VHH binders against ORC1-type DNA replication protein 2 (cdc6-2). Designs and how they scored, part 31

Target 1, 379 residues: ORC1-type DNA replication protein 2 (cdc6-2), of Methanothermobacter thermautotrophicus (o27636)
Amino acid sequence: MKGDKRRDIRDILLHDETLFRNMNAFDPDYVPENYRYRESQMEALAVCIRPALRNGRPVNAVILGSCATGKTTAIKKIFEMVESTSEGVVCCYINCQLHTTRFGIFSQIYSKIFGHQPPETGVPFSRIYQTIMQHLASEKRALVVALDDINHLFYSKNANKVLYDILRAHEVFEGVRTGVFAVLSDIEFRYALDKNVDSIFIPQEIVFPPYTREEVFNILRDRVRVGFYPGVISDELLERITDHTMDTGDLRYGIDLLRVCGNLAEADASPVIGEEHLERALKSTGPVNLIHTVRTLNENEREFLRILADAGEDMTAGALYELFRESTGSSYSSFNRIIEKLEFLRLIDTRLTGKGVRGNSRILIPRFSREDLRRCPGF
Below, E stands for the ipSAE of ESMFold2; O stands for the ipSAE of OpenDDE; V2 stands for 0.75 times the mean of E and O plus 0.25 times the DockQ between their complexes.

## First folded at step 9 (VHH; framework vhh_gefurulimab)

Design t3 (from r1 with L54F; at its last look DockQ between E and O 0.76; V2 from the best seeds 0.00; counts 0 for: pae E 2.8 > 2)
Fold by OpenDDE, look of step 9:
Structure t3 (fold): chain B 379 residues (1-379), chain A 121 residues (1-121)
Amino acid sequence: as target 1 above (379 residues)
Amino acid sequence: EVQLVESGGGLVKPGGSLRLSCAASGFTFDDYAMAWFRQAPGKEREFVSAITWFGSTRYADSVKGRFTISRDNAKNSLYLQMNSLRAEDTAVYYCAADEGFYYDFGEYDYWGQGTLVTVSS
């Protein structure tokens, strides 16, 4: 009976030996010094911005690619380069998962330009918008806005307006030069744009294809080199991790898998990551499709999903709203939007129950277990 | 509660003139772009004209030179002066409001109930 000596948590916490040289190398937001395999895309992005550097209007772009193909990193890098080269171009990266309202989006632009947030109360959208555009015109600065995961703006029904506001600014404000980089994971976006917006957007398409197996391997290898000490993980094991990563189609999965393996090995006081750690790590990872879907959710959406997962069986939409409101302070309209989105994403089911005093009560049912959801990164 | 109430619709002969009004309440009128849309029987709703919060205007090509959009912020009112009316201008005219720009697509935050304009000989 080999007594499973549960290592004292204290011993685990106080263990001085770490396999990690740089744990940040396994962070999803980590930007490698050597950004490889996207040179053509970077060039394409640069070409779109180039006119702005020459007192012209930047070229709009649609950046297409599946999750974790390096789109965000490429955009951030090119923006950094542009801003370092010229003060005449303002580059604003906006995560549309976090900012879904017009006010929110333009507040980010405002903050980028002026170095502080607009007043939260009492200032209408019109004033913020006008201030931004007048400033750009007066200072003769071009604006390039990257809307990352713009599909979220379609869900909020703000996509057309936001694009219109940015792209048509020059019609009202003389000398304004604006461009938009719309980042999408799905091609279906084009079909959602209003024809009047589509006619003015005229974007250059920049595609980020999935990484090849070799590319994935090399990228992961680079992360290993930065993140782990030498000899911590074998190339053979890395090959296996690469294969698993390819199955998911998400590079972030592989990076996270490396991190988890490292943590497990450390917990075992092992100087190396072994096959047993990989097996355990794989078992701890949720369904790949679920993980991908949950990653696309914003904080409020994830929070609701968490609340729903933790909630008892057969909870009504009304009851869940109260919990959600208490947690997030969100409005009922926001709540309904989240429900619709999660239903669309097939994360939840809705049932109408005829038994409610004031009409048909809606019951919300998660399609996944709490356990499965907890296995999702970021959840 | 936000309300947009259109008035001024009616029967007019071809070549005639009509002035539509929209009374707004329940929001800060001065901070909103206002627009007119119209819908003819059996047709889709179409953009007619818009005016921004700072007074910039936009017109559909079909009404350019004939229609004039204006606003009176003191009265929280939107107007559409329609001159040289044609049979094809027959439609229900809707007032719309939005915090944003002068959109020529139908994504406005608030809508009126509409007023009927009939141009007939």
Scores: ipSAE 0.662, ipTM 0.877, lowest interface PAE 0.9, mean pLDDT 87
Fold by ESMFold2, look of step 9:
Structure t3 (fold): chain B 379 residues (1-379), chain A 121 residues (1-121)
Amino acid sequence: as target 1 above (379 residues)
Amino acid sequence: EVQLVESGGGLVKPGGSLRLSCAASGFTFDDYAMAWFRQAPGKEREFVSAITWFGSTRYADSVKGRFTISRDNAKNSLYLQMNSLRAEDTAVYYCAADEGFYYDFGEYDYWGQGTLVTVSS
């Protein structure tokens, strides 16, 4: 290989040398064997579950932290530990981005207990619910449900019902012991529960603060050691990836940069990741969360984002509405609902312009770049 | 289409009794929790009573011992027997249905139009 000459695609596909010892280490779903910097949070989670292992009721928790602060990993780790040592506690992790309905959530619990899911149609919720709770009572098993990204249940207006269904089951099914870990990815999100739900939830709060730079570097280095052969990437280059990761506040970005750099180096038939690979990766890598989140949007919501991205930051709501109305024909009330949804999904921020009046005194700020949006499906 | 139709409301003297009915159609009645709510003029809608699809019941403290909720799954009907009525029971009474558990808050999926109960001399 000489100069800037690119390799034949067939050479890339047929190349039998790899830099990756374990590519799964860079998968967002990867649960590391060496899980660091969350010892106190792991202890707090264990304390919440421990009563259930001793024939008592688990303690409810609210788990607070921005994305990629280790919340999901911690929950999956503790659930794995509990399930490997006891059959007396059912631990059910549910991603509320994927399962936003009562039927969906309880179908996941059902599947956890019985090893198969009910059909999406033809089985009423009441039968699924009763089967679950009768099993828990008769087999003397506690249930701990983690509702990850529970804010989606508040958006869909299912949070009160789901929490009530889980936590008040003991009033009808004698001996049932249940607990909920409610996970909030936006630490500024303020949830409100109906008073009749709030009185029974009573959670411990467990905070996952942002990782420090030193912690991010060491986490990424641990992933390098698992995922790459020795010597593939220098500590200096890893320091740069750490700095970029800190700029986004999203550990997944750093992990994905490592994966992309590795792929680029392999495509170049390079035995190591170099500066040029990082520079190319930086131009091509978008936040993983952006791609997944925009999948949930309809065409009007996508058009909103396109218009905002084209205009850049600091656009007023009023100015954006005029462009949006011209493109979509939507009412101002529909436009405001989109603002609320996109702010809830953390795709945009709003702030006041400093004027003393309400209305279009808001500035709309994208939490994404135009380049990153273009790499998403449907854009 | 789902329909909930209340009946049995009217004027009654304090200490009297009324029986409310709710006829349900458009869904599998046996799979739904049913409830009664009420709303007096100028007041928030408040929970009265609920019953699960298998017969467990719940009552607001203000009506416990005086009101009895029941259901007849063969007739797709919900009932509220109201005894020892008081002036404060005056309200529009609503039938509600939800496939979930029997909630004591107003997030039911389906609602009737209501039937007026007036308790006065």
Scores: ipSAE 0.460, ipTM 0.815, lowest interface PAE 2.8, mean pLDDT 84
ESMFold2 (binder alone), look of step 9: mean pLDDT 84; pTM 0.862

Design t4 (from r1 with L54I; at its last look DockQ between E and O 0.74; V2 from the best seeds 0.68)
Fold by OpenDDE, look of step 9:
Order: sequence, then C-alpha cells, then structure tokens
Structure t4 (fold): chain B 379 residues (1-379), chain A 121 residues (1-121)
Amino acid sequence: as target 1 above (379 residues)
Amino acid sequence: EVQLVESGGGLVKPGGSLRLSCAASGFTFDDYAMAWFRQAPGKEREFVSAITWIGSTRYADSVKGRFTISRDNAKNSLYLQMNSLRAEDTAVYYCAADEGFYYDFGEYDYWGQGTLVTVSS
C-alpha cells in the first residue's frame, strides 16, 4: 500500500528547487529577443510605414493570420523601431478586446500622444478627437494606429466609424497623415466593412501564415532554452509537445503546455519533465476550439461567461445582468453586447420563455460545462 | 430622451426650393455631427449631406451645388436648403446625429422620423 504521501502544500510552496530559469519566458506577452520566421512580414509592415517617415501618408494594412502567428509581436516590434528612429511618427497599438468604444480607442491615441489620459468626465468625443488631430497637424506628426483584433469593433458596431474617423481626418484637418493597421484573425470580418469605408481603406494585405512544424519546434525550443534550466526537458518530449501544438494551430497552447508541465514536475519534486507530466497536462486542457474562442474574449466577456457558468439553470437575462453589474459595474448596453457576441461565438444559447409578467423573458444557457470553461487558459 | 424632429417637407415644382429643419433635443447638440439622409419609395436610404461640430460639410454628388446644410447651435437646429429641386429628389428626408465624425453611411446614433419632400409638376 504505497501511502499516497499527500505532499504538504507548504512543502510544495517552499521547495527551493525550481525548474524555471525564467518563468516569464512562458508568458503570452513575452517578446523574444530573436524574433524569427517573420522577416518578410516585418519588411512589409516597414514598407507601409516608410512613407510616413518621409512626410507622406502611411499605407494602410490588413494583417491577417490565425491566433498566435506572431502578428501582435511583429507590430509592436516595428512600432518600437519606428519610434526609435523618428519623432515624426506616432505609433499607437490598441487592443480592441480591451477597447471597444470610439471614446476608448481615441483615448488610447490621446494617451500615447500626450502621455496622460483625457479627462474622464465632461469631455465629449469631439474634443478629444479634435485635440488629437490638431496636434498631429501642428506638429507634423504622422499617426499609425494598429487595431489589434479589430473584429471586436465589429461586434460593438464601431469598426466602420473608428476607421472612418481615423482615415478621413485629413479632410477636415489639413496636413493630417494617418494610417491604420487592422489586425484580423478571421478574414470574414473584412467583408463586414461598409463600402464607403472600404473604398478609402485600400489596405496592403500582410499575411501571417501558420508556423510550420519545424518553426513551432524551434520557437518552443527557444522558450525552453530561456525558460527552463538545461536538461529539464528532452528533445523527444519537446517533439511531442510540438505535435500537440500543431494539432491546435496555436503556438500559445504549446507555450502554456510547457509551463504546465514544468509546474507539474516541480510539484512532483522531479528534476525533469517527464511523459507523465505531459499526460497530466494534456488532460487538464480544455477543448481546443473552446480554448481558442475564450482567449479572444475580453475581461468582461470572460467574467460574464464565468458568472453564467456558475449560475443555476434557467437564469433569466435580467437576473444575470444584476450579477454581472455587481461584478463589473457595466451597463445594460454593455451586457447586451456581450450576450450578442457570446451567442455569435456559439458560447451561449438564448431562449425566450413565454411566462414572464412583463413579456418574454430571455434565458441564457452556456453551451459548455463549467469544468470545460475552467480548463481554458485565462478563464 | 433624444429627439430629432424634421419639418419643412411638402410639395414643390421642379426647379423650386424648399428648406428643411430638424429640431434636436435630449443631447448636447454642439458636440454632435449632424446629417441628412433620404429614402425614395422602393429605394435604399442614401446619404445627402452632413455637417460636423466644427462646421465642416459634406455632400452627395447628386445634390452638390444645389443643397446647403447648415446648423444653428443656439437653436439646436439643423437645416437643409434645397434649391433647383428635381423629381429625383422626391423622398422622405431624415435627420441624423452622431457624436463622431460626419459619415456618408447610415451608422448614426440618432434618427428622426422623417419629412416627405415631393417634387412634381
């Protein structure tokens, strides 16, 4: 009867030996020193910005690629390089998962330019917009805006307006030079643009293809090199992790898998990551499609999904809103937008019940179990 | 409550003139871009003209040189002076408001109920 020595949690926490050289190497936001396999895309991005460095208008671009193909990293790197080279170009990266309103988006631009946030109360959008554009014109600075995951703006119905506001600024403000990098994971959203916006956007397409198996292996290997001490993981095991990563089509999955394996090995007081750790890690991962979808959600969307998952059966939209409002402070409009988005993403179902006193009450139903959702990274 | 109320529509002969008005309430008028759209029977709603909060204007090609958009912030009112009217200008005219830029597409935050303009001999 080999006594299941329940390792004291304290022993696990106080264990001085770590397999991790640098835990941050397994962070999704980690930017490697050597960014490999995207040289052509980087060049294309640079070419789009090049006119701005020469007192011209930057070329607009649509950056296309599946999740975790290096789009965000490439954009951030090129922006850093541009800003280091010239003060005449302002580069603003905006995560549209976090910022979905016009005011929010332009507030980010404002903050980038002026180094502080606009006033939260009492300032209309028009003033912020005008201040930004007048400044750019007066200082003869070009603006390049990267809208990462711009599909979120389509959900909020702000995509056309935001693009129009940026791209048509020069019509009202003489000398303004603006460009947009729209980052999309799904090509289908491109067709959602209004024809009038599409006629002016005229983007260069920059495609980030999926990484090859060899590329994935090498990228993961580099993460291992930085993140783990030597000898912690074998090449054989890394090959297997690579295969699993390829099945998901998401490099972040592989990186996370490495992290989880490392944590499990440490918990076992093992000096190396073994097959048993990989097996356990794989079992702890949720459905691949669900994981991908949940990763695209912003904090409030995920929070709602959590609330819904924790909620009892047959909860009404009204009841769920109260919980959501209590948790996030969000408006009913925001709540409805989230519902629509989650329904669109097929994360939830909605049913109308004829029995409500004030009419048809809407019941929201998660399509996934709480257990499956909890397996999603970042959930 | 936000309200946009159009007026000034009616019957006019070809070559005639008409002035439309839109009375706005329930929002800070000075901070909004305003626009006119129109919809003819059996046709899609189309952009006519827009004016920004700083007074910049835009016109559809079909009305350029004939129509003039203006605003009176003191009266919270939008106007459309229509000259040299044509039969093809027959439509329901709608007032629209948005806190953003002036758009030539139909994504405005607020809409009026419309006023009918009929150009006929």
Scores: ipSAE 0.741, ipTM 0.911, lowest interface PAE 0.8, mean pLDDT 88
Fold by ESMFold2, look of step 9:
Structure t4 (fold): chain B 379 residues (1-379), chain A 121 residues (1-121)
Amino acid sequence: as target 1 above (379 residues)
Amino acid sequence: EVQLVESGGGLVKPGGSLRLSCAASGFTFDDYAMAWFRQAPGKEREFVSAITWIGSTRYADSVKGRFTISRDNAKNSLYLQMNSLRAEDTAVYYCAADEGFYYDFGEYDYWGQGTLVTVSS
C-alpha cells in the first residue's frame, strides 16, 4: 500500500468536511417528512381517532407488523396531525421497551400533558394517575395512548393493569374518554388478556405488511436525500443495501447501514461512500431489532444468551443450566423464568428431544444468528 | 415489611351477618387500592369487592346488595360488611392491596393470609 496514511485522533476531531446534511435522518426515532406507502393504514388510524375529535370515545386498535414496517412513523404522524388540529385530544406515544412499569407508563402520560416529569421519588402512582384523569375530565380532553412493542408489558405482567387503568378510568372519573393503540412488532405473537380486560379492549386490527423491494429502495433513497449531501452514495450501492435489507426483513438494518457507511467514509476523509465502506459496515452492523431487545435484558439473562451462543449448537435446557448455574449461581426456578421471558421476547424457541415420553429434556434454539448477537453491545 | 391481616371470620347461619376487617401496615395505606377475594374449597380464587383510594367501589354480581366494602384511612383498615349470608359464601376471604387503580382480577401486589367464613346451619 503506497503512502499509507494514518490520521491522528486530533485530525479526526477537527475534520471540516462532512457527508451528512442531516445525520438525524438515520436515527431510529426520526420521523420523516416524506412518509408514503401506508395510505390505507393512515386512514384506518384516523378513523379510530376521529370520534375523539368530536367529543366521542376513540376506537381502540391493535397495530400488527414486523419491526420497521412504518408502524411507529404512522402513529407519530397521525398524532402530530391530530394535535395540530385540536387541543381536545391528548396523543401519547410510549415505547414499552423503555417504559415497562405502570409508574413509568403514566409518568410519560403525565409529562405529555403537563410538560414536565413527576418527581422520581416520593410521588405515589395513585397521585400521578388521579392528576392525569382529573385533568382529562375537567378540561374535557380525550386521551389516546400508543403502547409500542406492547409485548414487553405482557412479559412484565403489566399489560392487564395498564390497559385496565387507561380504559376503565371513566368508571371513577366521569366524562374521561380514552383509547389505546396496542402495537405488536412480532406478528406471530398472540396476546392473552384477563377476561375483565378483554371485555373492554375491543380493538380494530390494522396490519402493516412487509414493504416490497421497490418500496424499501424508495424509502431508503428518501432517507439518503434528507440525510446526505447530493452524490454521496450511488444508486448502485443503494440497491445493494436494499438487497441486504430485504434479506433481513428489517428496514432499520438498511437505515443503519447508511449511517455506518457515512461514518466510515467520513473517518477515511472520503468524499463519497464506496464499496469498501459498505463491506466494512456489513461486518460491524447487527440487526437493530436484536440490539434493542437485548438492551432490555439484565446481566443474568445476557449470560444465558452468551452461553447459548458460545455452544455453537442447539443445547438442552439441562446442559445450559449446568453452565448457567456455574456462572451465576442462579436457581433452576430463576433459570426457567429466563427461558419463559426469552421465548416471550422471541429470542429463543424450545422443542422436546424425546419421542413418546412426556417430560423429556427440551432443546433451546436461538432465533438470532450467533454472529449477530456477538455484534450487540455487551456481548 | 408489608402486612395485611384479616380478621372477623367465623361460623354463621344462613341469613346472618359478619364484618371482616383487614389491618394494613408497611405501606402508605391512603395511596393503595384495596380488595377482597375469596376461595372456596377446590375452586379458584374469585373477586368479591374492591375500593379505590378515593372511595369508589366495585362488587362482584354475586354479592351486590348484600356486601359493603369500606375503608378507614385513619386506621389503615379495610372492611367488608357481609349481610344475608348464604351457603355459597363459604370461603377463605383474602385482603389484597395494589398501588394501581383497582382491579376485579387477581393481579394485586400484596395479599393477606385469609380468614375463614363458614355459612352453615
Scores: ipSAE 0.574, ipTM 0.860, lowest interface PAE 1.9, mean pLDDT 84
ESMFold2 (binder alone), look of step 9: mean pLDDT 84; pTM 0.860

Design t5 (from r1 with F101M; at its last look DockQ between E and O 0.68; V2 from the best seeds 0.67)
Fold by ESMFold2, look of step 9:
Structure t5 (fold): chain B 379 residues (1-379), chain A 121 residues (1-121)
Amino acid sequence: as target 1 above (379 residues)
Amino acid sequence: EVQLVESGGGLVKPGGSLRLSCAASGFTFDDYAMAWFRQAPGKEREFVSAITWLGSTRYADSVKGRFTISRDNAKNSLYLQMNSLRAEDTAVYYCAADEGMYYDFGEYDYWGQGTLVTVSS
């Protein structure tokens, strides 16, 4: 329609102007056939699972690395390979940001085995657990559970029960063979395990170091080649997307920028992605890890982050508490609990000044930028 | 409302025996693992024994061979038979319940008020 600058949504859905050869290449769950730069980590994961393929117990692992260093992709890739070669090993990936309860986690395991969800109500956890473990014993199947972002279970105080129920099942269900891949997005993450769980969870440590800029560029370019028709995006724009990806340290951010740019170019009926599409995408796309973590926070915790973001890197705990109390009315005890929670979630760091005032001398350091926080929902 | 009510505590001489009971209500007893914990004066609460919904049992090393845990699902009751009692067994004994396995750590969902056991001459 002449003079109407808006497009009918129906027209967008029906027109044949698409830049995407394979939109799945930009999904966060996409497992690429060409998975680069992690050959030694993939080998270590395979070695951990190999005993399960030979009627032994899988080796537990702790998988360490900053966000988007390929940990999730590697786990999904190895699980895919194992399941393609054997029905004797159940491989269950669980995102602990989404499934934070004992019932929820074991419902995911149940669904993996039986192909349908258990009833959410009216069936006790003990029945679901027994059904899982009796199946594993009778069918002589091992279980490997990847608990991605396991730090969320420690915050909710579910970690000891979940790990115990998985790793000590053999004490009640003879012959059951289980293993856990515990995935930590922050290398310095700390957790408290009960001594009886800690003494049984003796893992192989597998480290995913940060990707270099060139590695990020090549990974993104591989996704472009699979996901877009040839010529849709220039290497210059891809270099720009790589730079933004490096700034966040989150490869998924770069992949999402590609997806959004493609959608914007299609909406403009453009045959290519231009700089204007990237600029628009940058306004609408926030850091994925920050957005997900912030969603778990209550309003007082959000206010803490707003005050810290406005203040910069030199804010002491004492100075922040004065502003925080004025805004929220919270006690110093509650304020300290928030510091502990936010440090646990790796949203802030603390450092002693060495020359500060007693009790309030800690410096609070955000692990996020003011700009990125303002782009999160609710800020 | 979930309730766990312990009974059977009291004063006993070293070498003697007591039987503790825990009456459970407000939940389906058959679906829960049950446990006994104890807390001596000035000490942290510690694991004593646990029993699963299937009857599998576990004991702290300090009580193995002397204490026996059991459950009666028809009566919604948990028991602890304590034999060869020692002064170090003096504590408040707590009944606990959880839908999970028999945990030997103190993260059970439900707890009783406790019953005092005193072992002295």
Scores: ipSAE 0.581, ipTM 0.860, lowest interface PAE 1.7, mean pLDDT 83
Fold by OpenDDE, look of step 9:
Structure t5 (fold): chain B 379 residues (1-379), chain A 121 residues (1-121)
Amino acid sequence: as target 1 above (379 residues)
Amino acid sequence: EVQLVESGGGLVKPGGSLRLSCAASGFTFDDYAMAWFRQAPGKEREFVSAITWLGSTRYADSVKGRFTISRDNAKNSLYLQMNSLRAEDTAVYYCAADEGMYYDFGEYDYWGQGTLVTVSS
């Protein structure tokens, strides 16, 4: 009768021995010192920016690749390099998951240029826009804007406007030199551009192909080297993790899997990560497609999805909004946008019920079980 | 409540002139770009002209040199002077407003109900 030694949570928390040398190495935002396997893409990005360094207009680019192919890291590294080389080029990275409005996007640009946020209240978009463009013109600085996950702007119906505002600025402000790096995980979103915007965008296509198995292995190995102490995980086990990672097509999955395995091993007071930890970690992972989709959601979107998942059956949009507002402080407009997006992503279904006193009430239904959603990293 | 109300439409002979007006209310007019669009029967809505909050203007090629867009911020009004009118200019003309630039695509924040312009001999 091997006594179920209920490990006291306190004992787990106070255990001084950690398998992790650097837990940050398993953070999705961790930037390795040696960024490998994207040299050609980085060169292509550099070539697009090169004209800006010579008082020309930067070349626009569409950066294409599936999730976790290194697009974001490559862009950030290039921008850092450019900024270190010249003061004549302003590089602004914008995560469109976080910033979906025109005002929000240009506020980020403003902040990058001036080192402080624009006034939150009372300043119209036009003033912010004008201030930015006039400054760029007067200082003879080129602007390169990376719109990461630009598909989010399509959901908010701001993509065409934002692109137009950036790309056509030179028509209103003489001497302005702007370029856009649009980062997409799905090429289908490119077709959502208005024809007039598409005609002016004329981007260089830069593709980030999926990592090869060997590349994935080496990347994970590097993470292991930095993140774990020596001997914590075997190469054999890492090979298996690599295989599982390849099945998902998402490097972040593998990195997270390593972290989870490490945590499980620590919880077991094991000095090494074993097969049993991997098996347990794999069981805790949700459907791959769901995981990928949920990862593309911003915090409010995920929060809503969480609320919906936790909500009882047949909840109305109105009732859910109240919960969402209470949790996030978000507006009804924001709420509706989230619903539309989640519906578009096929995460939720909407049904109209004829029984509402004030008309047709909308019922929101998650397409996935609560259990499956909870298995998604970051959820 | 945001309102855009077009006026000045009517029947005119080819070669004639007409001036359209759009009265805006419910928003800070000076901070918005304004535009004219038109839709002929059985056709898609098309861009005619736009003016930014700074006074920069844009015209469709089909109306360039014949139409003039202007604004009076004191009156919260947008105008379209149409000269040398042609039969193909027959359409419902719409006023539109947006916080951004003069877009030649139909993604403006606010729209009027339109005014009919008929050019016929």
Scores: ipSAE 0.746, ipTM 0.915, lowest interface PAE 0.8, mean pLDDT 88
ESMFold2 (binder alone), look of step 9: mean pLDDT 84; pTM 0.856

